VHH binders against Phototropic-responsive NPH3 family protein NPY3 (NPY3). Designs and how they scored, part 1

No score or structure here was measured in a lab: all are predicted.

Target 1, 272 residues: Phototropic-responsive NPH3 family protein NPY3 (NPY3), of Arabidopsis thaliana (Mouse-ear cress) (q9fn09r205to476)
Amino acid sequence: DWWVEDLAELSIDLFKRVVSTIRRKGGVLPEVIGEALEVYAAKRIPGFMIQNDDNDDEEDVMEQRSLLETLVSMLPSEKQSVSCGFLIKLLKSSVSFECGEEERKELSRRIGEKLEEANVGDLLIRAPEGGETVYDIDIVETLIDEFVTQTEKRDELDCSDDINDSSKANVAKLIDGYLAEISRIETNLSTTKFITIAEKVSTFPRQSHDGVYRAIDMFLKQHPGITKSEKKSSSKLMDCRKLSPEACAHAVQNERLPLRVVVQILFFEQVR
Positions, changes and structure headers below are counted from each chain's first letter, unless a header gives other numbers; Kabat numbers aren't used for antibody chains.
F, E and O are the ipSAE of ESMFold2-Fast, ESMFold2 and OpenDDE, as the mean of both directions, binder to target and target to binder. V2 is 0.75 times the mean of E and O plus 0.25 times the DockQ between their complexes.
[cut] stands for letters that were removed.
The coordinates of atoms that the task and the answers printed are left out; those that the model quotes come from them. Centres of patches stay.

## First folded at step 7 (VHH; from s48 with V29F S31D N32Y Y33W)

Design a2
Fold by OpenDDE, look of step 7:
Structure a2 (fold): chain B 272 residues (1-272), chain A 118 residues (1-118)
Amino acid sequence: as target 1 above (272 residues)
Amino acid sequence: EVQLLESGGGEVQPGGSLRLSCAASGFTFSDYWISWYRQAPGKQREWVSTIYTGDSTNYAESVKGRFTISRDNAKNTLYLQMSSLRAEDTAVYYCAKETWDSGEFDYWGQGTLVTVKP
């Protein structure tokens, strides 16, 4: 749509007016509106497509914040009007520009309902400066919470159990990967936070717990001073019966795991 | 025996596109993280992208939006679709297989050379 590109040349105020007028007149699909917003964001928001470490002046940040908040307010209500990727970019920018809590909540809600479409890289969201961690881990917890909430709502509406299970399985895989990656990258990740996030998806259907094992092992590797209790708690996130033979072979030799877990794995292997 | 074999490298103009392939064998392909690395002349090897189990992906900031990692499990093949190539993308590209040891990679291919020049 050629006119989408033209709209991206407008000031945010004019853009908003034009889009509002278009929506009011009708005849344009929500997806097209979403596209217009995405094109506008890509053009007008610094670092939207590629995160830059450039420190913007405070005035610029305020302007960008306002811009972003305006765009968020313009998002069509329809679930399929915008892509998960676009929403994630908006969220990342919203954190970077310290947008209002309401905007971040709205974005989190929208992402949550589409969380299975996200990638591990999408969930690596930089925290504001001055924090204990480079990445905002709490926001990921929020996204998972939103996903769970939305899933529960769908269940209440008698949606097919199969669809929800598939979605949960995909999200579980996603979060397993995320936990492993964030454990590797974020050395200050607390045991409590790790477990809290993992527990959010611990009941989700999985074909295997290999992903969870990877996450646990990565975490343990990065936390050599972890207490025995914490180690046990972390290891409980994994069902040893659901490990692949390859994972089992590695786990039985893993000195970072509690002895009890190793013994359990050995026991189950013998029964197989 | 684990084997990784990269292909698809070549010379391309700035702004051009290439698709790299990595043929894998000797392990359950779908159960492992697979990554792309690259090494430019005179520079250290750098991470480019990873595809995780479940086909989630991550990218270095320098290639985000331009590169796409994917895999075909039926073919045991990893791909890297590169677009909007730049001179700084010139490097030998390597495929790497993860170990079970938390984020380590134990097997590397021989690499394929990508040259971006006018």
Scores: ipSAE 0.598, ipTM 0.837, lowest interface PAE 0.9, mean pLDDT 90
Fold by ESMFold2, look of step 7:
Structure a2 (fold): chain B 272 residues (1-272), chain A 118 residues (1-118)
Amino acid sequence: as target 1 above (272 residues)
Amino acid sequence: EVQLLESGGGEVQPGGSLRLSCAASGFTFSDYWISWYRQAPGKQREWVSTIYTGDSTNYAESVKGRFTISRDNAKNTLYLQMSSLRAEDTAVYYCAKETWDSGEFDYWGQGTLVTVKP
């Protein structure tokens, strides 16, 4: 990839011209173009790979915003040309540099196409300063909504297609993990936000609800001041019949759960 | 009876690479979160990285972009690929299995020492 590294030294205007010429020539796979974009971003965008941003002068922010918007415009349309992780890093940077809505929408659409490839760490996106929460939860809701929208369109076209079920199962696991982790680290996570996110994936295939239980328990553990009504609403997210025996054994001893839930688990355990 | 056994530690030059392994037994490997932690001499044990059910991951800021966690469920083995090593990465590295309290870890290996030479 030596020419890819050399291109990363160019100004964004020259980089764009060179890449455009290479694409017109047609001898380079979209995946290589994607690599060139990723290498360029890693070199030229502060904090893209290793160090997150600091608040530089307004001129520097505007330069980085323009650079980022240009890179998004250059993304090849082919799904396999760029990784989900790269797209999410671009989205994280777009939040930091306050890029335009059109660029964020395109990134969200592309991420939605391959959300099952994301990691929990990818979804931990810092909110703009001055906000109520440290982490931007609304942007994650948007990514999930985009995934749901695209899978619903595929369901309508494909009729009885199991390909979407595999993707949905993977996203369910991802979001269960995300909910557990964001519950641990975000002290201002509201019960409404927790439930809203969980409900978006509640109908997705799962062989057990152990992941859902894990997320609920972390939320309750880290937010002991929530109301009894909120505890009840959160606990309804899991189907007690779908808990593994080990999860049931833990849950029946769990003082954080509403008594009604513990009784339901004991009842189902006796029947099974 | 849960067992975790780390290996792959050693001495390395600054900027070098190592791959750590953790052989696991006594539990259904894919059902749990598994993490790497490290403890430098005289310091508290600190979190390095976690692999979640479904194999998604998360990393401490100090190691992002340099370390990669992965696992092979068929071999019950967790890995940590470390690159661009620095003196501050010198520590005993531990593999840990979560408890059902999510984010709590209750089983630890004996650790493997990584030393990054000055």
Scores: ipSAE 0.451, ipTM 0.778, lowest interface PAE 2.8, mean pLDDT 84

## First folded at step 11 (VHH; from d1 with T53E)

Design f2
Fold by OpenDDE, look of step 13:
Structure f2 (fold): chain B 272 residues (1-272), chain A 118 residues (1-118)
Amino acid sequence: as target 1 above (272 residues)
Amino acid sequence: EVQLLESGGGEVQPGGSLRLSCAASGFTFSSYWISWYRQAPGKQREWVSTIYEGDSTNYAESVKGRFTISRDNAKNTLYLQMSSLRAEDTAVYYCAKETWDSGEFDYWGQGTLVTVKP
């Protein structure tokens, strides 16, 4: 809508008033309100679309924080009012600008409701400077928790087991990919955190555990100093029976895997 | 034998769009991570985008919002839709397949040249 662009020219206070008035009068779809918010964010928040590291002015950060918090408070309640991508951008910015916990929780909740729509790149959220990790891994855990919570609520309301399973399967694949990628790029990822995140989706339906295997192997490769116990614990995340032949072929030659796992794979291959 | 064949490169004006294709064969296409890389003249090869299992995606910051990676599993073809092209996007673009060895990429096509110039 053409008027959405015009609204983006307003100050945040005026924007808020106008949007509030529009909402009170009715007649405008929540999706249109969401679009207005997204357009406003893209225009008014530096680096919203492209993360630029150059915002070193503390005053600017505070202003941006306030702006983001205001936008979050303006989000329509309807699930389909805003895209997952927009929510993810808001979340990334909220972490960067150190927005309030309530706003981050709200964004996490909303993202959790539609986590299957997210991409691996969406989950690579930069942590504030000075942390142990470059990426905020805890926030991903929170997103998964929210997804699980929302899924459980849906199950209570709707008898459609099939939709939930599909969603879980998609989220499992997403998280498998994320774990592999984050293991590759985040050298300070702890074994405990890796396992904790993986366990959140370990019961989700999967046709193949190839994704999990990739994640495990990537993690092991990047953590050569982990204990045998930790290796074993990490490897338990994978069902060897659900590996593809190609994955099996690689796994049986993988010196990073516990011997027991290799033997199990060999055994199952022979029984097939 | 694994084969990757890129196509769709050419000359385009700044702000223009181009769609690259990578035809893959010799492996279970849907099961692997596939990536686009590019190499500009006199520069090092750089990562552009990856499509993961389940068609989840990731992008370099330099192309985020402008490029879209996708695949057609039925056709064993990877795509890179490029929009809002810039002069700095000029490069040879390569399709890359992952290996099982900890997610490394070990197979590349011959590449296709994209030139963005007025």
Scores: ipSAE 0.853, ipTM 0.938, lowest interface PAE 0.5, mean pLDDT 92
Fold by ESMFold2, look of step 13:
Structure f2 (fold): chain B 272 residues (1-272), chain A 118 residues (1-118)
Amino acid sequence: as target 1 above (272 residues)
Amino acid sequence: EVQLLESGGGEVQPGGSLRLSCAASGFTFSSYWISWYRQAPGKQREWVSTIYEGDSTNYAESVKGRFTISRDNAKNTLYLQMSSLRAEDTAVYYCAKETWDSGEFDYWGQGTLVTVKP
């Protein structure tokens, strides 16, 4: 919509007043309000589209914090009004500009409702200074926990399992890719952290465990200093019976896997 | 056997667009993670973008917002839509099928040259 671009020229006070008036009058879909918020954020928040952590002006941080908190307060409640990618960018910015806990919790809740729509790249969020990792893994754990919590509530209310199973399957694929990427990037990723994240989605439906094998193998390749017990614990994340023939053929020659796992794969292939 | 055939390269003016294609065969295309890489003359090969199982994506920072990776599973074809091209994007572009565990054994196409005029 053309007026959406014009609204992005306004001060935040005027923008809020105009958008609030439009919402009260009705006749504008929540998705258009969401678009207006996204265009405004992209224009007015420095580094919103591409994460950049080199701002250290405290006055700028407080100004941006106020702007972000206002935008979050204006989000329409309708699930379809905003994209998961936009919500994740708001969350990234909210961490950078130290927004309040209530705003971050609301963003995390909304992202959890739509986590299957995220891309692996969306989840690669730069960590704050002082951490051991380049990317903030704890924030992604929170998003997965929100998704799990919300799907458990749907199950308790006897909602359609087909819809939940499709959503869970998509999140499982997303997290497999995410785990592989952080394993490739983060040489300091702990075995405990890897396993904790993988276990959150371990019971989700999958057509095969080839994706989880890829994530495990990338972790083993990039972390050769882990103990034998850590290798064993990581390898238990996959169900060897659910590996494709192609994955099995590769795994039996994979020197990074514990010998016991290789023997287990060969045994199940014989009876398959 | 795995086969990857890139096409769609050519010369463009700065700010122009190109769409690269990679025809794939010899593997279950929709199940694999497939990437674009590029190599400028005298430079090391660099990662551009990946599409994962389920069609989730990831992009190098230098191309984010300008390039779009996609695939058509019915045609076993990977695409890279490039827009807002810059001189720095000049390179031979390769599609690559991720192996289970090693970039050393990645399958690569022959590449397609993209030249962005200065």
Scores: ipSAE 0.597, ipTM 0.831, lowest interface PAE 1.7, mean pLDDT 84

## First folded at step 15 (VHH; from m1 with S102A Y107V)

Design m6
Fold by ESMFold2, fold request of step 19:
Structure m6 (fold): chain B 272 residues (1-272), chain A 118 residues (1-118)
Amino acid sequence: as target 1 above (272 residues)
Amino acid sequence: EVQLLESGGGEVQPGGSLRLSCAASGFTFSSYWISWYRQAPGKQREWVSTIYEGDSTRYAESVKGRFTISRDNAKNTLYLQMSSLRAEDTAVYYCARETWDAGEMDVWGQGTLVTVKP
């Protein structure tokens, strides 16, 4: 929408007043308001689109913090109004500009409502400076925990319909891809961290464990210095009975896997 | 027999748009992680974008916001919608399927040429 870009030229106070007026009058879909917020953020927040954390001084940080907090307060409550990717960028910026904990919790809650709509690329969030990892893994753990908490609440209310199971299945696939990518990139990713993340979604429905196998194999491939015990612990994440025939064929020849895993695969292939 | 066949390349003006297709056959298309790569004349092949099982995506920084990867599982076809094209996007574009050794590609298409006029 052409007026969306024009609104991005306004000061934040005037932008807020115009958007609030538009919402009160009605006739504009929440998705359009979400677009206006996204365009505004992209234009007015330094480094928002590319996630660079180059801040000039303390005054700029305080101005950007206030701007971000205002934009978060303006988010429409409708789930479909903004993309999960936009919410994740807001969360990353909110950490960089040290926004209040309440804003971060609300963003995490919103992301948790629609985590299945996230992309692997959205979860590859650069770590704060001074960290030993390239990507911030802890923030992703928080998002997964929020999703799990919300799905457990829905299960308790006996509204475990096809949407909830489909959502869980999609998040499991998302996390398989995420684990594979951080395993490829992070030279010092600990076995404990890898397992902790994988276990959060281990009970989710999966048609096969091929994605889990890919993530485990990437971890083993990129971390050859881990101990035998660590290899065993990582390999327990997959159920060999749930591997496709093609995955089994690769796995039985895979010298990175513990011998006991190879034996398990061969045993289950024989007894089928 | 596993095959990937790119199409849709051509010549465009700067700022223009183009949609590439990659027809897949001989495997369970929706179950694989599939990527676009490109290779400019005299340069190394570089990663452009990946689509995962479940259709989540990842993009190289140089194309983020301008390119969109997608697929149609009913047609076994991968797409790359390119917009806001620049001269630096001139390259042969390839689709590739990820092998079981994660991060490695075992099947490549023949490529389709995209030329963005200076």
Scores: ipSAE 0.615, ipTM 0.843, lowest interface PAE 1.7, mean pLDDT 85
Fold by OpenDDE, look of step 15:
Structure m6 (fold): chain B 272 residues (1-272), chain A 118 residues (1-118)
Amino acid sequence: as target 1 above (272 residues)
Amino acid sequence: EVQLLESGGGEVQPGGSLRLSCAASGFTFSSYWISWYRQAPGKQREWVSTIYEGDSTRYAESVKGRFTISRDNAKNTLYLQMSSLRAEDTAVYYCARETWDAGEMDVWGQGTLVTVKP
């Protein structure tokens, strides 16, 4: 809608008042409100579309924080009112601007409801400066937890098991990809954290464990100094029976894997 | 034979759009991570985008919001939709298959040239 662009020219206070008035009068879809918010954010929040690390002025940061918190408070309640991508951008900015816990929780909740719509790149959320890791891995854990919580709530409301299973399967694939990627790029990823995240989705319905295998292998490659016990624990995340022939072919030659796992794979190949 | 073949390159004006294709053959396309790379004249090859299993995606910061990676498994084809093209996007674009070995690319296309000129 053409008026959405015009609204983006307003101060945040005036924008809030106008949007509130529009909502009160009715006749505008929640999706249009969501669009207005997204356009406003893109225009008014520095680095919203492209993450820029150069927030040098504390005063500016506070202003941006307030702006972001206001936008979060204006989000329509309807699940389809805003895209997962927009929510993730808000979350990334909320971390960058050190927004309040309530706003981050709300965003995490909303993202959790739509986690299957997220991409691996979306889950690479930069941690605040000075942390042990460049990326905030804990926030991803939170998103998964929210997804699980929301899924359970839907189950209680007698929603079709099929929809939930499909969603879980998609999230499993997403997280498998994320784990592989984060293992590659985050050198300080601990074995405990890797396993913790992987275990969150380990029970999700998956036809193949190829994704998990990739994640494990990437992790092992980047952590050559881990203990035998840790290696064993990480490898337990995958079911060797659910590997594709191509994955199996690679795994049986993989010197990073525990010998026991390799033997198991060979055994299952023989009985197929 | 395992092969990747890029196409769709050409000359385009700044602000224009272009769609690249990468045709895959000789392997189970849907099971692999596939990426786009580009190499500008006199520069090193740089990562542009990756599509993962389940069609999840990741982009370099320089192309976020402008480029879209996608795949058609039925056609064994990878795509890169480029919009709002800039002079700095001028490069030979390559598609590459990621192996099961973490982070290694074992199959590369020959590349397709994209030139952004006024």
Scores: ipSAE 0.867, ipTM 0.944, lowest interface PAE 0.5, mean pLDDT 92
Fold by OpenDDE, fold request of step 19:
Structure m6 (fold): chain B 272 residues (1-272), chain A 118 residues (1-118)
Amino acid sequence: as target 1 above (272 residues)
Amino acid sequence: EVQLLESGGGEVQPGGSLRLSCAASGFTFSSYWISWYRQAPGKQREWVSTIYEGDSTRYAESVKGRFTISRDNAKNTLYLQMSSLRAEDTAVYYCARETWDAGEMDVWGQGTLVTVKP
C-alpha cells in the first residue's frame, strides 16, 4: 500500500501517533500495521536488513534503541500480523542496540510462537561486542524454551496433536542445522551448551536422527580437544536406531565417534 | 552415478534477475544439505547459500535479501533465485552436496557462469 511507504517518512513520534489513530478508528488489518512497521524499520534502522557493525556513535545507538523499542511496543497482538523474519530482524537489532530485556523477551516470545518458520541463518544472532562468543547462543535456547512453552499452551487449549508434532519435527530439523553451523563457526561453543540446546529438542518427534548426527559430527570435528566423557555425552543425543543407512555407513567409519557408539550402530545394522 | 548439473547462467544487467538451477541425480536429494558456491575471476571460491533438511536456509551476508535458495524434491532440483544483481556477483556458480563428513562437499557441479555487466 502506497500509504505505508509514506508513513515511513514520518518521525517516530508522528508515526506512532498516526498508527495509533489508524488502529483506534479501525478498518485496517493487523497485517497491514505489521507491514507498516516493517517498512518503517527497514528505512529508519541502519543495518536492519543487513547487519552492519558500524554503530560508532553512542548517540545514534541510543536513538536507534529508542526507535526499536517503540516499534516493538507497536507490534499488533495478533500472531499473523508480522512475519517471523521481521521479528527475528527486530531481535537481532535489539541485541545490537542493547535494548531492554522486556523488549527482547517479547520478541523471543513472539518468535517462539513461530519458530518453525525460522531459518538456520535467522538463529545466528550476533552477541554484543566483548563477549566470549561471537554469536548469542543463549538467545536460541530462550527461543526454544518459548517454543516449548507455547506448544504446551496450545496442547492445553487444543487437542491438535498432529499439528504440534509436525511443528516440533520441523523445529528439531531447524535446531539440528543450527547446531551444526554454530559448531562450525563458533569455536568457543562449550560441550555443555551444545548438549543443553540439543536436549531441548531431543524428545521431539523425528523420523530420522541424521540431522542430529550431522550436528554431533560437526561439533566433534571442530572440537577435537574435548574429553572422552564429553564425546560420550554428546553422542548420547543420537539414537543409533534412527539413522539412515547412509548415515550409518558413514558413522561406522567415523573415528571421531566413541567406539561404543560405533559398536551400537553395527549391532543395530545386523538386526535389521 | 551421483551428479549435480548447474544451468541458467548468462549475462544480465545490473539490477536484473536470474534463476539458476542445479539438477541432482543418483542420490536421495531431500536427505542432503545442498549449497551454492561462486568463484569470481581471480578470486577464491566463496560460499553463497545452503539449504538444510526441512528446507531451512542460510545466506552469505553479501547476498542476503537478494538471493533465494530453494529446492523441488520431486524434481531433484536446487534453485538460486538472484535479484538486484551487481557487478560483484559476476562469477561461476556451483552447487555442491554436503557429505556426511561434517562440512565437506563431496559432489560438485561443473558450474554455470553469471555475468553482470551494463
Scores: ipSAE 0.906, ipTM 0.962, lowest interface PAE 0.4, mean pLDDT 92
Fold by ESMFold2, fold request of step 19:
Structure m6 (fold): chain B 272 residues (1-272), chain A 118 residues (1-118)
Amino acid sequence: as target 1 above (272 residues)
Amino acid sequence: EVQLLESGGGEVQPGGSLRLSCAASGFTFSSYWISWYRQAPGKQREWVSTIYEGDSTRYAESVKGRFTISRDNAKNTLYLQMSSLRAEDTAVYYCARETWDAGEMDVWGQGTLVTVKP
């Protein structure tokens, strides 16, 4: 708490030694160690809170890479020690400063364990220079895959399915929001990529498919040149029977949807 | 009838804090994506922050780390906690509900004025 701000003034070598000493003595909760790391990163890594691509100095990249790798090595193993948002910021920085693959893989694994804690804004990660897209969509796929892997492991070991279903429901809402926003801002988002991400969470529990509908509609709105086949494939991601009455009312009037989908909505409205 | 009503604006010194509220009525508040916007004198209205279903969030670059959006679905109230306020944050702040036509807002509040003294 009060000492974490003071520690952020130290060189990385001294910071590491102080924190290592504190951990060896066992007098401080892992959550406080995580807070110290977060405060340090925010103060000492340029642009940590906001990813940027303006750093062209290779010497600066190498120095920040070393600092970042040191911070990752210091992360306590306890899940509660660091927030998902902090882990995502570390991952964003690790891409910018070209940290090793092992560090990025470990960060992705830990983010996947807590993905339901993420925000839509956290997932809007700038792609490395020279990529096809402005935003890194593959990294989000990796995070979702890690989440699926972790929940499958829990299902095999744990008897309580309700906790895992709650996490899956929350991740579904998160990804619906992400898909809507990435559809809006990423000019080069392909139909294949949109569907691939959406399918990873398509079987997760949802009280309604209104969020899926919003994501599909944003994609269609921002990609008017896609084929009828592509519209059909995208629209299959939602179950029209699971739309709320309000979503149905909008969808029936929505000229972006394939005609077959509108007819299906009207048919299911009759049986309500 | 759908309504949004902002409150909590006022004068504050640089570096100070304010919390804005937006009371909502007439719709299923928890199911909608709700945003804060602001408009400084002589400028275009600009997006500040959005809260999604499930309370996931997103922020404009200019306010990241200083502002926090949240909501209380039991009270149908949206909040914007503002800290480390700067003169350029002076604006009328509005809450707005996103329409089903994604990216567009169909209901706006009346606005609440925030003035950050130089």
Scores: ipSAE 0.585, ipTM 0.833, lowest interface PAE 1.9, mean pLDDT 86

